# VH-VL binders against Large ribosomal subunit protein uL3c (RPL3), part 41

Target 1, 266 residues: Large ribosomal subunit protein uL3c (RPL3), of Bigelowiella natans (Pedinomonas minutissima) (Chlorarachnion sp. (q7xyp4)
Amino acid sequence: AAAARASSSALVALPGGRMIEVPHMTKDYRDVKVCSRQRKWEIREHMRDPIKMGLMGTKAGMTTYYDDEGIAHPVTVIALEAGNVVTQVKTKETDGYDAVQLAYKETRDRTIPWPERQHLRKHGNVKAMKHLKEFKIADVSEFTPGQQLKAEELFEVGDLVDVSGTSSGKGFQGSIRRWGMKRGPMSHGSKSHRQHGSIGCSATPSRVYKGLKMAGRMGNERKTVKKLPVMMVNDEEKYIVVRGSVPGKKGTIVELRPTKIVGKHC
Key: E = the ipSAE of ESMFold2; O = the ipSAE of OpenDDE; V2 = 0.75 times the mean of E and O plus 0.25 times the DockQ between their complexes.

## First folded at step 22 (VH-VL; framework fv_zigakibart)

Design o6 (from j2 with heavy chain K65R, light chain S28D; at its last look DockQ between E and O 0.75; V2 from the best seeds 0.68)
Fold by OpenDDE, look of step 22:
Structure o6 (fold): chain C 266 residues (1-266), chain A 119 residues (1-119), chain B 107 residues (1-107)
Amino acid sequence: as target 1 above (266 residues)
Amino acid sequence: QVQLVQSGAEVKKPGASVKVSCKASGYTFTDYYMHWVRQAPGQGLEWMGYINPTGGYEKYNEKFRGKATMTSDTSASTAYMELSSLRSDDTAVYYCARGELWSGYFDYWGQGTTVTVSS
Amino acid sequence: DIVMTQSPSTLSASVGDRVTITCKASQDIDSYVAWYQQKPGKAPKLLISDASSLQSGVPSRFSGSGSGTEFTLTISSLQPDDFATYFCQQYDESPYTFGQGTKLEIK
């Protein structure tokens, strides 16, 4: 229902204060299904060969991305700051599992503990990085310590990725907001408009079951948004664009991983 | 002894590209970072970025993103910097300089390469 | 970006004089400061690293001091070979930045 815009672009601020222009889409990606309720085989038809490796990035913000038909897509721009360097390659033989450790977001050398600096020195001669994260992958043979990973080599437009990060903190929230519970009547003498209601029975079990959904802190937890299509990859400007929202506020670190498809549905 | 030898002076037209080389000798090329510093005529020094010859890790000054591309060839112990879309304000002396992993000071410098952009 | 404010921009002195150049950082950068000497048509030469560490081959008349936001380069007794432009540089945080330079000339 969106109006056609032949040459729509959006400006987004990246970390460091530079602005980038995200151009409109020139490749057809609308066939990519992003719904989690789609059948497994339907999703697979939209996937290329598995992505070999993930990346870390910084959520720069959201904007609108217009495709060739003028359809508007909500997208998240993920900045690729200095980093995504392989520090250590773990193998079944050495560590009992296959994984590649990445370092991300260069920081002041003095802010990194000495043991960690030595680790980075030993494994790839890398400067101080703020974040270290392991990515479990099937084949680690193509990765070497010190190797700079490039987004364009790992991701293509139309690829599906899982984006993980720490969700925005929302503080202490009521049961309605936190769990989507319904409110009570607002009229007819009701005095329990937004109260939780019953939390159990008196005789049996004579306690509140563990895990009962109640008011509490909301957000600030690890969340993963799955099967997000990659809209654009630009290693020159150091950003990747995915359709949809990703966990966290602007400036939050996120992990991009190959999408995992399990079960009958996405 | 440590030496950094840069390519010769270049004269280019606006819109052109230039690639400056820096050949390192007297030390293990992969043990140090290679930095690039610019100095416009009569001006101060401006850090452009660095490359880690080990693995190709790069970091640019945001002012030169899209302008400068740093590469290295470990087999030749040579670092390269390519400047694209040259403008008159890109006229400067460009230096390569060696830097240690945990330090951002430059202990050895190339002789500099003068790039002149004129119509 | 961290701004390094160097002073004075120009300094006239005579052989044998004690000379002091100052550099102020816009924020606390601990001791991550280097000093360079540059002669006309030549590349900069590293004199001092870590605010006070004299490089090999540099005459002992050169000294550096300071921590935090204020740094100084001192030449105890100026020699004819010391007339040049001097730069301070911070390397606490990227982008690495230089002072504007101090041209030391003969009085």
Scores: ipSAE 0.706, ipTM 0.856, lowest interface PAE 1.0, mean pLDDT 88
Fold by ESMFold2, look of step 23:
Structure o6 (fold): chain C 266 residues (1-266), chain A 119 residues (1-119), chain B 107 residues (1-107)
Amino acid sequence: as target 1 above (266 residues)
Amino acid sequence: QVQLVQSGAEVKKPGASVKVSCKASGYTFTDYYMHWVRQAPGQGLEWMGYINPTGGYEKYNEKFRGKATMTSDTSASTAYMELSSLRSDDTAVYYCARGELWSGYFDYWGQGTTVTVSS
Amino acid sequence: DIVMTQSPSTLSASVGDRVTITCKASQDIDSYVAWYQQKPGKAPKLLISDASSLQSGVPSRFSGSGSGTEFTLTISSLQPDDFATYFCQQYDESPYTFGQGTKLEIK
């Protein structure tokens, strides 16, 4: 099918350069509400199977929409690149726990080590994929090796998801930025604007305590942003839209998992 | 012996759909990917995409995404390709071809199915 | 997308001649090249995979060579059955792409 394209800021580039227009997003965050006092009680009462299957995606970009009141609502488009194919299905009998392994993001065969390629062949005859991740879920019975997962079957608009990914690396950072410690005076003859203060006593124990917060590398760590509403799911154009920001920069691989517990304010 | 037998020629009007079948025999159908290749009259070959009969994973050449839909029926050892919203430039011979998992070359081909879109 | 460029587009030769068809890739594809023969009204037939590996049942007068970006198909002594159209194909990355074809004609 042919798609109309616009060169506006509403367009988001998917990996590989294909552009999509994110149509008709909800203008009111409150309309996508999952949690109310009664609804939270209902959800809590029926959370007997809280661990459902998730997906992997690629952060494609962010856009902003304005509701009827003119309030900006940031959303993140997560691309569904080639993949999300079930490989190994683990059961309590075989591995001591229930899990489904997903393969995500097709790559050239020659970039994948032979043992991993043999693993993919054994578990569903799957093309070489750049990422393999396990999803521990309550019920693996409906998943078979080689199965293509579809986002529209796993998520609906209004569902809350936890999005995990590797945060942007920020290199070596001082204690102020890394830990939020107080900075020194910026004027009045001070030369110690951002330096670390006292780190211990000289007499007892006459050493730096283990675990003391100090300067060091920041970012490039796995982070999970919880309770993001799903705004749109589109398997045909291969994307999911969530409300808010997700970890990492454009191109970061993320994991979308259903939120286990829904709070009173979602 | 490995054999791929495709459905017969089709004549369609613009806007219609056509579904081409490719029945495989002589090998384990689920061990190989099924590819589809197009050849317009007087032109070369174009790879359209593939399907993994194990689990139904499919991938399309971006040129044909939204135009072609590939499916398979493992109980019948048959692959299908459906072309939607046919136009006159979809007139071509469509081949199914077998490919091994890590090999993107095609060792066995169907006889081809001519799809003609008149107007 | 990887572009495969064949030369020549048409080649006229006699039975017994030695012919060479060249295929050039737009990027390094290692040895992930296949060669096909197509006769009028027929499906393509695989001749060579992995740039140089002959398929079972293909006469030894066919040979392939090359790596990286330039590949050749050689027919050492043409037979009447060899007059057809020949295609190269890369399978290093999807979308898999074919050369435009070389028509081998009798003189």
Scores: ipSAE 0.653, ipTM 0.821, lowest interface PAE 1.4, mean pLDDT 82
ESMFold2, look of step 22: ipSAE 0.652; ipTM 0.828
ESMFold2 (binder alone), look of step 22: mean pLDDT 94; pTM 0.958
ESMFold2 (binder alone), look of step 23: mean pLDDT 94; pTM 0.957
OpenDDE, look of step 23: ipSAE 0.659; ipTM 0.843

## First folded at step 23 (VH-VL; framework fv_zigakibart)

Design aa1 (from o3 with heavy chain K65R; at its last read DockQ between E and O 0.52; V2 from the best seeds 0.73)
Fold by ESMFold2, fold request of step 25:
Structure aa1 (fold): chain C 266 residues (1-266), chain A 119 residues (1-119), chain B 107 residues (1-107)
Amino acid sequence: as target 1 above (266 residues)
Amino acid sequence: QVQLVQSGAEVKKPGASVKVSCKASGYTFTDYYMHWVRQAPGQGLEWMGYINPTGGYEKYNEKFRGKATMTSDTSASTAYMELSSLRSDDTAVYYCARGELYSGYFDYWGQGTTVTVSS
Amino acid sequence: DIVMTQSPSTLSASVGDRVTITCKASQDIDSYVAWYQQKPGKAPKLLISDASSLQSGVPSRFSGSGSGTEFTLTISSLQPDDFATYFCQQYDESPYTFGQGTKLEIK
């Protein structure tokens, strides 16, 4: 028996305006068996998986997917814009640790300074890319400069990933939410030079100082949301779907890294 | 002497696929991106995308995403473009063209491969 | 996508004439413009890069100029060999785009 659903609200816009529809997702991951306390300790202490390669993406949007049982699954679509190309490969022999540098989001050449373009040319003949990020991994031997990474080769449905990004800047509105402050009136038609900030500053600086500090503390920090299940990987349509929310607003660049503690080996 | 030699003309039925080759000589194949440009009969030029022979990074004009697939074989100094699910409006001359990494203009072109899609 | 608009679409001129072909971009593309000559049944040939840099082996009667949004190709003294179609191309950002072409007919 089929239940009626609002399917048109499932479309998500990718960067550049292309629309995608999230297809039917795989089995409910809630059936993951809970290990005993001793077994979890043994897995974490004695039998950890080696750190594996990740990739970068762009937050495209969130949607709700209803499974065949009618259960809502909040999901985030992460677009795979042009990039995810290996550049510099670091080894213990050359740099004292193993890592792969990844270039993401192709941009026009004049946006990238000449020295950075020469770095990209040296390490794989790579087009100008807006973001360079390093991934420390256990084994770099499979990665060479210029190599295009494919999400379907790195992730499978059911994998747990940590998604990192910059939290959204809230400014004045952010201070209200963070501290629970009621919004105050704003001055109109200032005659002052507006030098150093607030209109209508008085001889009581402690109150103005506290408000300015509180307003400037909200947002713009690196955040990681851990243990998000991968719900879909699609290299043809250039997206990954994870369950839950990721840091930042639409358009935020995110890093997907395999979760360090893997729970599928219960 | 730089030279790009493409495979010969093709006649295909709607729904078929075709793979055009572009063999490069006279330069180091991996130093340059290979671009593909199409020209419909009596029409102008349209950029389709490129491939980096080093590592296989590809980028497509969105118009041709899912239609065209670009690959290369560095040991043969040859780039390939495959067109799938051919329709009559895919009838065109297809050129390969060499581009320097940070110069998006094309200094050397193949002779062109005519692909005709007929009923 | 950056739209490149060429004018005129067809140009008739006599041997020895000075001709100018104009290409307008839909946004500022600095000087990232190339010009190509294409004769019937042949692949395009690069004439000009960087709006004004003449490629080796191209006759000096060809010149290019412009920056920002408007670019020109000038042939100072037409020769019979110059009968062809000319295209401008921007390469400031992908997708790289061409003008619709200017067919130069010699009287």
Scores: ipSAE 0.782, ipTM 0.886, lowest interface PAE 0.9, mean pLDDT 81
Fold by OpenDDE, fold request of step 25:
Parts: C-alpha cells; sequence; structure tokens
Structure aa1 (fold): chain C 266 residues (1-266), chain A 119 residues (1-119), chain B 107 residues (1-107)
C-alpha cells in the first residue's frame, strides 16, 4: 500500500545538485508494526510477495517527517543514481550459490579497468559503472543481464529493508570513545583519567592477548542497520525514503537488501 | 548496410505528446545503444539520452528529464522516444543515432524527425 | 557539464585552402572527441572519432588532432563538397555535449 502524501514537503539535495521535494508522509503502516519488546519495526503478515531483490543507492541526506498523529519520523533519503543494472546472474549450478550482481553509478569509461569493462560488456552490454555488488537472493530466475531494476517494482511502502554501507570514519580514537570504556577518577590526585589502564599481567600470560580492546581506528567499516521500513519510493525522481539513519556520510553508497527475518520477530 | 529510419514529421499542439520511432536495420539491434539528439531550428546539437536495447537501461540528459521517455522493442528492432507536454520550444529535429557501448560518438544517424509545436 | 567551445563560429574559405577548426573542452577529456559534418537538411555525419581516428569512407584530407582540452579538425585542401557545418562532440562524460558548430562557407 502506498502511503498518503501530506501537504508539507522537505527539500533534499540529490547527488549532482538536483533538488527534490519530498512530501511529508501520512501514517500508513498497515503492514508494519512496532515490536513490543524491542520497539523495532517488524513485518506483519505480508499481503504481498516478498521483496525479491535489493538495490544500491546513494545517501542523500536525512530529514524529519510528521505523520497525521503529529509524531516525528526521522528518515533518510537514498538517491538512486544511474545504474542498478543486472550484470551477472550466479546460480547454484554455475557458481555454487544464487546471486544477482548489480552495477551502480555510471561513470566515465576510462575510470574502469579494461577487464571490468569486458565483464560488463559480456553481461548485458552494460555501461561503465563504479560499483559492482552481489545480492544473494532465493530466486534468480527473474533476472537477466542488462535488466534495469526499478525501485517501485521491488519495494513498497511498509517493506522492511536492511541497509548496509561503510560507516563514517572517525580516525584514531581512544578506548573510551571506541569501546565505551570507563574513565578513571577525575579527582583525588588521579593521573589516569582517560588512560586505557592495564592490558594484562607480566608473569602469566606475559603477553597481550590478541583482540584486546584498545585505542585504534574507529569507523570506516561495513555496518548494517536492519529492519528499516520503507516510507516512500519514487522512480520518477529516483529516490527511496527509509525510516531511520543509514551508515555513512552523505554521498556514500548504500545497499538496500530485503530484511532477513527469522520467525518474523524483531 | 546499417540504416536508421525514423518516423515522419509531426505537428502537435501545446500540451500534446508525440512518439517518434527509429527502426534499425543492417546490424544486431541489441549490440548497440540508441541515442537521441535534438536540434532546434538554427541551433546546435543537444544530446537527450540513450537506451540500451538489452535490458532497457536508459539515461537522460537532466535537461530532458520528464520531457523525454525512451523505449525499445527488440523484436521490431525499433527505438522510440516519447515527448510529453509539448511546448513551442520543443520544436526541433530529433535524431536517433547508434552508439557503441564504450564509445559515445554516433556512427550512424537517422534521417531526423521534425516535430513542430504550434497553437 | 563539460562545455565544448568551438571556434570559429563561421569560416569563409576557398577551394584548395587549408582549414582548421578548434574545439576547447572545459576540462581534460583525454581523446574522447568526435567530429561531425552536417549539410543543410541532413543528419550529421561522423568524420573522426577518438580525436584522430578517421572513419571509413571519409576523405583523407580530413584529419583530427589533440588531447586533453584542445582539439582540432583540419581539412588539408578544401573541396566543394566540404562546405557544411562542423561540430565537435565530447563523450568522456555524460551528458554528452557538442560544440556550437562552425559553418564553413565559400569565400
Amino acid sequence: as target 1 above (266 residues)
Amino acid sequence: QVQLVQSGAEVKKPGASVKVSCKASGYTFTDYYMHWVRQAPGQGLEWMGYINPTGGYEKYNEKFRGKATMTSDTSASTAYMELSSLRSDDTAVYYCARGELYSGYFDYWGQGTTVTVSS
Amino acid sequence: DIVMTQSPSTLSASVGDRVTITCKASQDIDSYVAWYQQKPGKAPKLLISDASSLQSGVPSRFSGSGSGTEFTLTISSLQPDDFATYFCQQYDESPYTFGQGTKLEIK
């Protein structure tokens, strides 16, 4: 079911400088409920076919929408740039697993290595794309090389998606910020306010164990936010709106995948 | 011999739509992209977009977003371009042109279709 | 968008003359330039691709050169059949863009 549009709109900049007006959403969560235990979204008995395939997109930005009950909904606008073309279809018979490879974000030909261009040529005569990603799906039979995927055909309002991307890099961080370690005393002559503290014993084991949580680089790693409800899909303007935040900064690439739910619980 | 044959001249009123066809022959239709280029009277050439007949991938010049819709029929080896909400400034000759996958130049052109928008 | 600035807009020449048309790109586009000839009432005809690759059937008097931001089309000895409008085009990045054109007229 499509969500009703409210009269208010939010302006969001898409990649390339194009501005779009995204209307505020009226609450239409017929197929979406909040999990009573975790206050997360879960799919009710789906009245439609399951989501068949994912998409790649570009994080355009976040905005706030108000529903008809006056509740504020933080949402992320994900731009669908040129791409989302099926390149290679992998099957259990040929590759040992079922997956569809998508090409995303058309780029200059010279920026793509020749072998990759030949791959794209062979698999659907596809233009040079900056990103190639595989989506593991249950049934690949409906997808063919060269096929343009449309968001409105894949997603509906109320669907739950897992959004994956590279988180924002935060540089080298201390143990407190990186791992949530506690501080030392701030008073009483303490000189160990934000220091890591002991990293082990001298005699036994006479070493630092591998994997010990210490200061280091934080962020710039693959993260997935799960079970985000789709709020709006617009193929004309080439964007999808999901509730909540997604990994990465504006302009970063994200992957929208069907939510993997076991038992339909949060 | 490679040939692109376009539909005939069209005269439309403002607000109307027009669909131009481009029939390809002499080559494998799905091996090449079909581009559309506009030329207003006395003006230069403007690239409108392209379509991959294989799979239907299309890309538009932002200037023509919402104005032009490109489609193809592989069985007929024909590409189509529909122009909606026609205005006087849409009066032009529209060309289909063949392009190779990784070559954005146009080696073969249709004869052009003149679209005239007049009240 | 990449802007292709073509010069001159109009060129008057005589049969037998050497003619040079220049196209300047707003950014480095390597060799992704094509040249077209267009006669009145006709579709453009591809003359040169990849800045210097002469197309089949095009007379050898036509030549292209350049890389980066500056490109040239040269007609070594102008023939009566060469009076037309010429366009440069970049295809390094979408949207593909054309020069303004050069009308070659009889002096």
Scores: ipSAE 0.830, ipTM 0.923, lowest interface PAE 0.6, mean pLDDT 88
ESMFold2, look of step 23: ipSAE 0.704; ipTM 0.862
ESMFold2 (binder alone), look of step 23: mean pLDDT 94; pTM 0.958
OpenDDE, look of step 23: ipSAE 0.655; ipTM 0.842
ESMFold2, look of step 24: ipSAE 0.739; ipTM 0.871
ESMFold2 (binder alone), look of step 24: mean pLDDT 94; pTM 0.958
OpenDDE, look of step 24: ipSAE 0.713; ipTM 0.850
ESMFold2, fold request of step 25: ipSAE 0.774, 0.748; ipTM 0.883, 0.874
ESMFold2 (binder alone), fold request of step 25: mean pLDDT 94, 94, 94; pTM 0.958, 0.958, 0.958
OpenDDE, fold request of step 25: ipSAE 0.829, 0.817; ipTM 0.923, 0.920
ESMFold2, last read: ipSAE 0.762, 0.771, 0.755; ipTM 0.881, 0.883, 0.878
ESMFold2 (binder alone), last read: mean pLDDT 94, 94, 94; pTM 0.958, 0.958, 0.958
OpenDDE, last read: ipSAE 0.821, 0.825, 0.828; ipTM 0.920, 0.919, 0.924

Design aa2 (from o3 with heavy chain K65R E100D; at its last fold request DockQ between E and O 0.85; V2 from the best seeds 0.80)
Fold by OpenDDE, fold request of step 25:
Structure aa2 (fold): chain C 266 residues (1-266), chain A 119 residues (1-119), chain B 107 residues (1-107)
Amino acid sequence: as target 1 above (266 residues)
Amino acid sequence: QVQLVQSGAEVKKPGASVKVSCKASGYTFTDYYMHWVRQAPGQGLEWMGYINPTGGYEKYNEKFRGKATMTSDTSASTAYMELSSLRSDDTAVYYCARGDLYSGYFDYWGQGTTVTVSS
Amino acid sequence: DIVMTQSPSTLSASVGDRVTITCKASQDIDSYVAWYQQKPGKAPKLLISDASSLQSGVPSRFSGSGSGTEFTLTISSLQPDDFATYFCQQYDESPYTFGQGTKLEIK
């Protein structure tokens, strides 16, 4: 219905220095809608076969996508670097669970230890890849070692994906920032503006309980953003666009997994 | 003995496409990668990319992205390279070459296919 | 991309001469270098892999050396059959790149 639009504001740098322009396209949210309660994407019953497999990607950056209704969507461009090759296929019979191991981001041979290289050789004659990750899926029968996975074959516009990655490291942070604690009074002679406050009682328990929220390292942990709609898939240019933000800084590795849907939820 | 036999010379017009074949024999086709290397007249060698016949994993030199498409047929032990939107500067000898998984050197070469792009 | 700078571009020598061709990499590539011989109208032939590993069937007068950024191909005693163009190639990182070549001619 609506023609694709090009916008200079949608320019994103992919790994390796290649620039792409994310086109503005007609809205195609077949299986997703805005949830009225939470103002999030509500999961619908799939009108197609469920997503069979996930992919790894590299966070390239964020931009704005305008749909045919003129609505602005914050989106993340995920680059698909060389990789996403099936290595090992695990089954219930052999390993006790079904999963497909993917290799991602081709690297120099010398950067991969010999045992890992032999593993890659044995399982599909795969080049040295920097990342190996397992994807648990319901049916592994369609995957074979050495198989190159293509994004357009796995994902369609409107699909919901869970995107996992390592969140940005924020260093040592105070309790206010790390845990959202309230600050003390800023006036009236207060000397406890951003102090943690009490960490327990003296007589009982005469200790600090394990797990008490305090200042400490923040970020650099595995996080998953769930139910992100796929906005665009382009295998030619090797990127996927998802709505919303994903964990990590530009250049970090992310995992795109099919959203686990149990019923309808926002 | 290991042999790579390429298809014959091609003459094409600008804008046309050409598909070069490389038939492998004397070894297990799926155990090695097939690389493609270009050599323009009087020029050096340029690596174009490779394909893993097992599973179809391919990697291209960015210089040839969108220009070259590599495929393979394991049943025929044949690798293919298609060049699209041919231009005069695509005139060259194209070689297929065998490479091991963790050795990016080329131990066996095809005889080369001359592709000439002329109006 | 890794640049392989080969020198000299042209070399004139006589039968029996010791010939040395040098290839310099733009970065450390360890020993991931191969050398090829190409005769006119023919495909390149692999001579040396891993900087110093002589291929089967290649005369022992050919030798390779080097590690890191500097590599050399040496022909100890030039034979009439050795007049050709020689190329170095790195395969440490994609894209694989070649030197510009050295044409070995009869003096």
Scores: ipSAE 0.824, ipTM 0.918, lowest interface PAE 0.6, mean pLDDT 89
Fold by ESMFold2, fold request of step 25:
Structure aa2 (fold): chain C 266 residues (1-266), chain A 119 residues (1-119), chain B 107 residues (1-107)
Amino acid sequence: as target 1 above (266 residues)
Amino acid sequence: QVQLVQSGAEVKKPGASVKVSCKASGYTFTDYYMHWVRQAPGQGLEWMGYINPTGGYEKYNEKFRGKATMTSDTSASTAYMELSSLRSDDTAVYYCARGDLYSGYFDYWGQGTTVTVSS
Amino acid sequence: DIVMTQSPSTLSASVGDRVTITCKASQDIDSYVAWYQQKPGKAPKLLISDASSLQSGVPSRFSGSGSGTEFTLTISSLQPDDFATYFCQQYDESPYTFGQGTKLEIK
C-alpha cells in the first residue's frame, strides 16, 4: 500500500541527473499566525537569539506533496553539491567583524585563478570551489578552516529559513534597454535622457541618477524569500526541502540562513 | 620515507561491515588528501573517493555513495574507510593512496587490503 | 565521467624491445594524465605525472607524451622487471578515472 502511494509522487532531478522522490511529509507549516500576546512574546524571544550559521545550495526543482489532511504543499528541493567547507574564519580581532567564509561547488583546479587557489590552500587546504561567500554570524568559535558543514547539524525539520539568490539575470543588453542606450558611448540615443527628463524634480538628481544608471542592478539583483519552513534535511542524498518557492530558476546557487525576523509589526 | 600501511585481510559475511585502516608516516598527514581505490579480482582500478584530514571534507564517487564512509584520525595519522552492507561484489583489494591538493594523481600507495565477502 | 581507453589490451614483447602504450580520453583533459605500473600482487606504482613528468626513482627508459585527448607511454628498451600491467589515469575532473589496463608480457 505504501509502495502504491509512493509511485504517484513526483520525482526531482538533482545536479548530475540523480533522481529523488520526496518522502511524504505529515506536518503543516502554514505561514499565517494569529497575533496575540503569546505570539509577541515568542517574537521577542527569537529576536534575542544569536545569528546562526547557514549553508549554500543549488535549486534543483519544485514538487508537491499532500499532507494527511489532503492539502497540497508546494516544496522546493535544494541540492547540496560538493562543498559547504569552511575556509577563512574572520574575528573582530583580526578583521573587525565576525564571519565565516564558505566554499561551495567543487570544480576543476584549472578553472580557478592561482591567487584564489592559494587562498583556499592557506585556509584549510580546500579544493577549488566555484563560490566563496561570507556568513556574518554571532559566534565563529565553533568553526575551523577546512571544516565540512552538514545540513542535518545546522537545520531541523520545522526550522524557518531565509533563502537568498543572486539573479543570474540578463546580460548587459538588459541595462541598455532600461536606460535607452543604443551602443558604445553613453551619449548615443536619447532614450536614457528621455528617462532623465522626467526625473528633474528629484531632490538629489545627480546622485540618484548615477546609482540608478548602474547596469549591475539589472543582472545582479539579490532576492530573499523569508520564513520558509524546512520540510526535510537529507545529508546522505545531499538535499534540503523547503516549503514554497525559492529565488531563481533551476541551477541557481542559493544561500540558506536561519530566519532572524519571524514576525513584523505584530 | 613516505609510507602507507594498511590493515590486514578481512573475510566477511554478506550484510556485515568492515573498516580498513591506513596508517601514514614520513610526511605531515594533514597536508595531503587521502584517496581510496578499489580493484576487483582480475579487474582494473576504480577511484572511490577522498577525505581531507584537515576538517574532514569528504567526496565520493557516486558509484560508492552510501557504501563507503571515509574518516581520519589526525592524532594517529590514520585514515579509515568503512564498507557497509557488504555483498559478494564488494570482494576486492582496497588501496589507500596519497594525493596533493592541486593534483589527483597518487604518488604513494598502501600495500592493499583484501576484503572477501563469502556466504 | 571521462572515459580513458587504452590500447593495446595485451602486448607481448621481448627484452630490449621498444613498446608504446596509448591512452585516449573521451574529452580534452589538457595534460592531466598519470601512468602507473602494477606488478601481480602489488600496489600500483606512479611512473609519470602531467603526461610527461617522470617520477623520482623511475628508470629513464620510461617516457610519456601527449596532450588533449591522446597520450602515450613508451618504454625504450624493455627489461625483465617491466613485466606488469600499466594504467593511465585522468585527474582533470572528478570522478578520477583509469584506463582498463595494458598487460605487458615478456616472451
Scores: ipSAE 0.750, ipTM 0.871, lowest interface PAE 0.9, mean pLDDT 81
ESMFold2, look of step 23: ipSAE 0.726; ipTM 0.859
ESMFold2 (binder alone), look of step 23: mean pLDDT 94; pTM 0.957
OpenDDE, look of step 23: ipSAE 0.632; ipTM 0.816
ESMFold2, look of step 24: ipSAE 0.698; ipTM 0.848
ESMFold2 (binder alone), look of step 24: mean pLDDT 94; pTM 0.958
OpenDDE, look of step 24: ipSAE 0.701; ipTM 0.849
ESMFold2, fold request of step 25: ipSAE 0.741, 0.731; ipTM 0.870, 0.862
ESMFold2 (binder alone), fold request of step 25: mean pLDDT 94, 94, 94; pTM 0.958, 0.958, 0.958
OpenDDE, fold request of step 25: ipSAE 0.822, 0.812; ipTM 0.919, 0.915

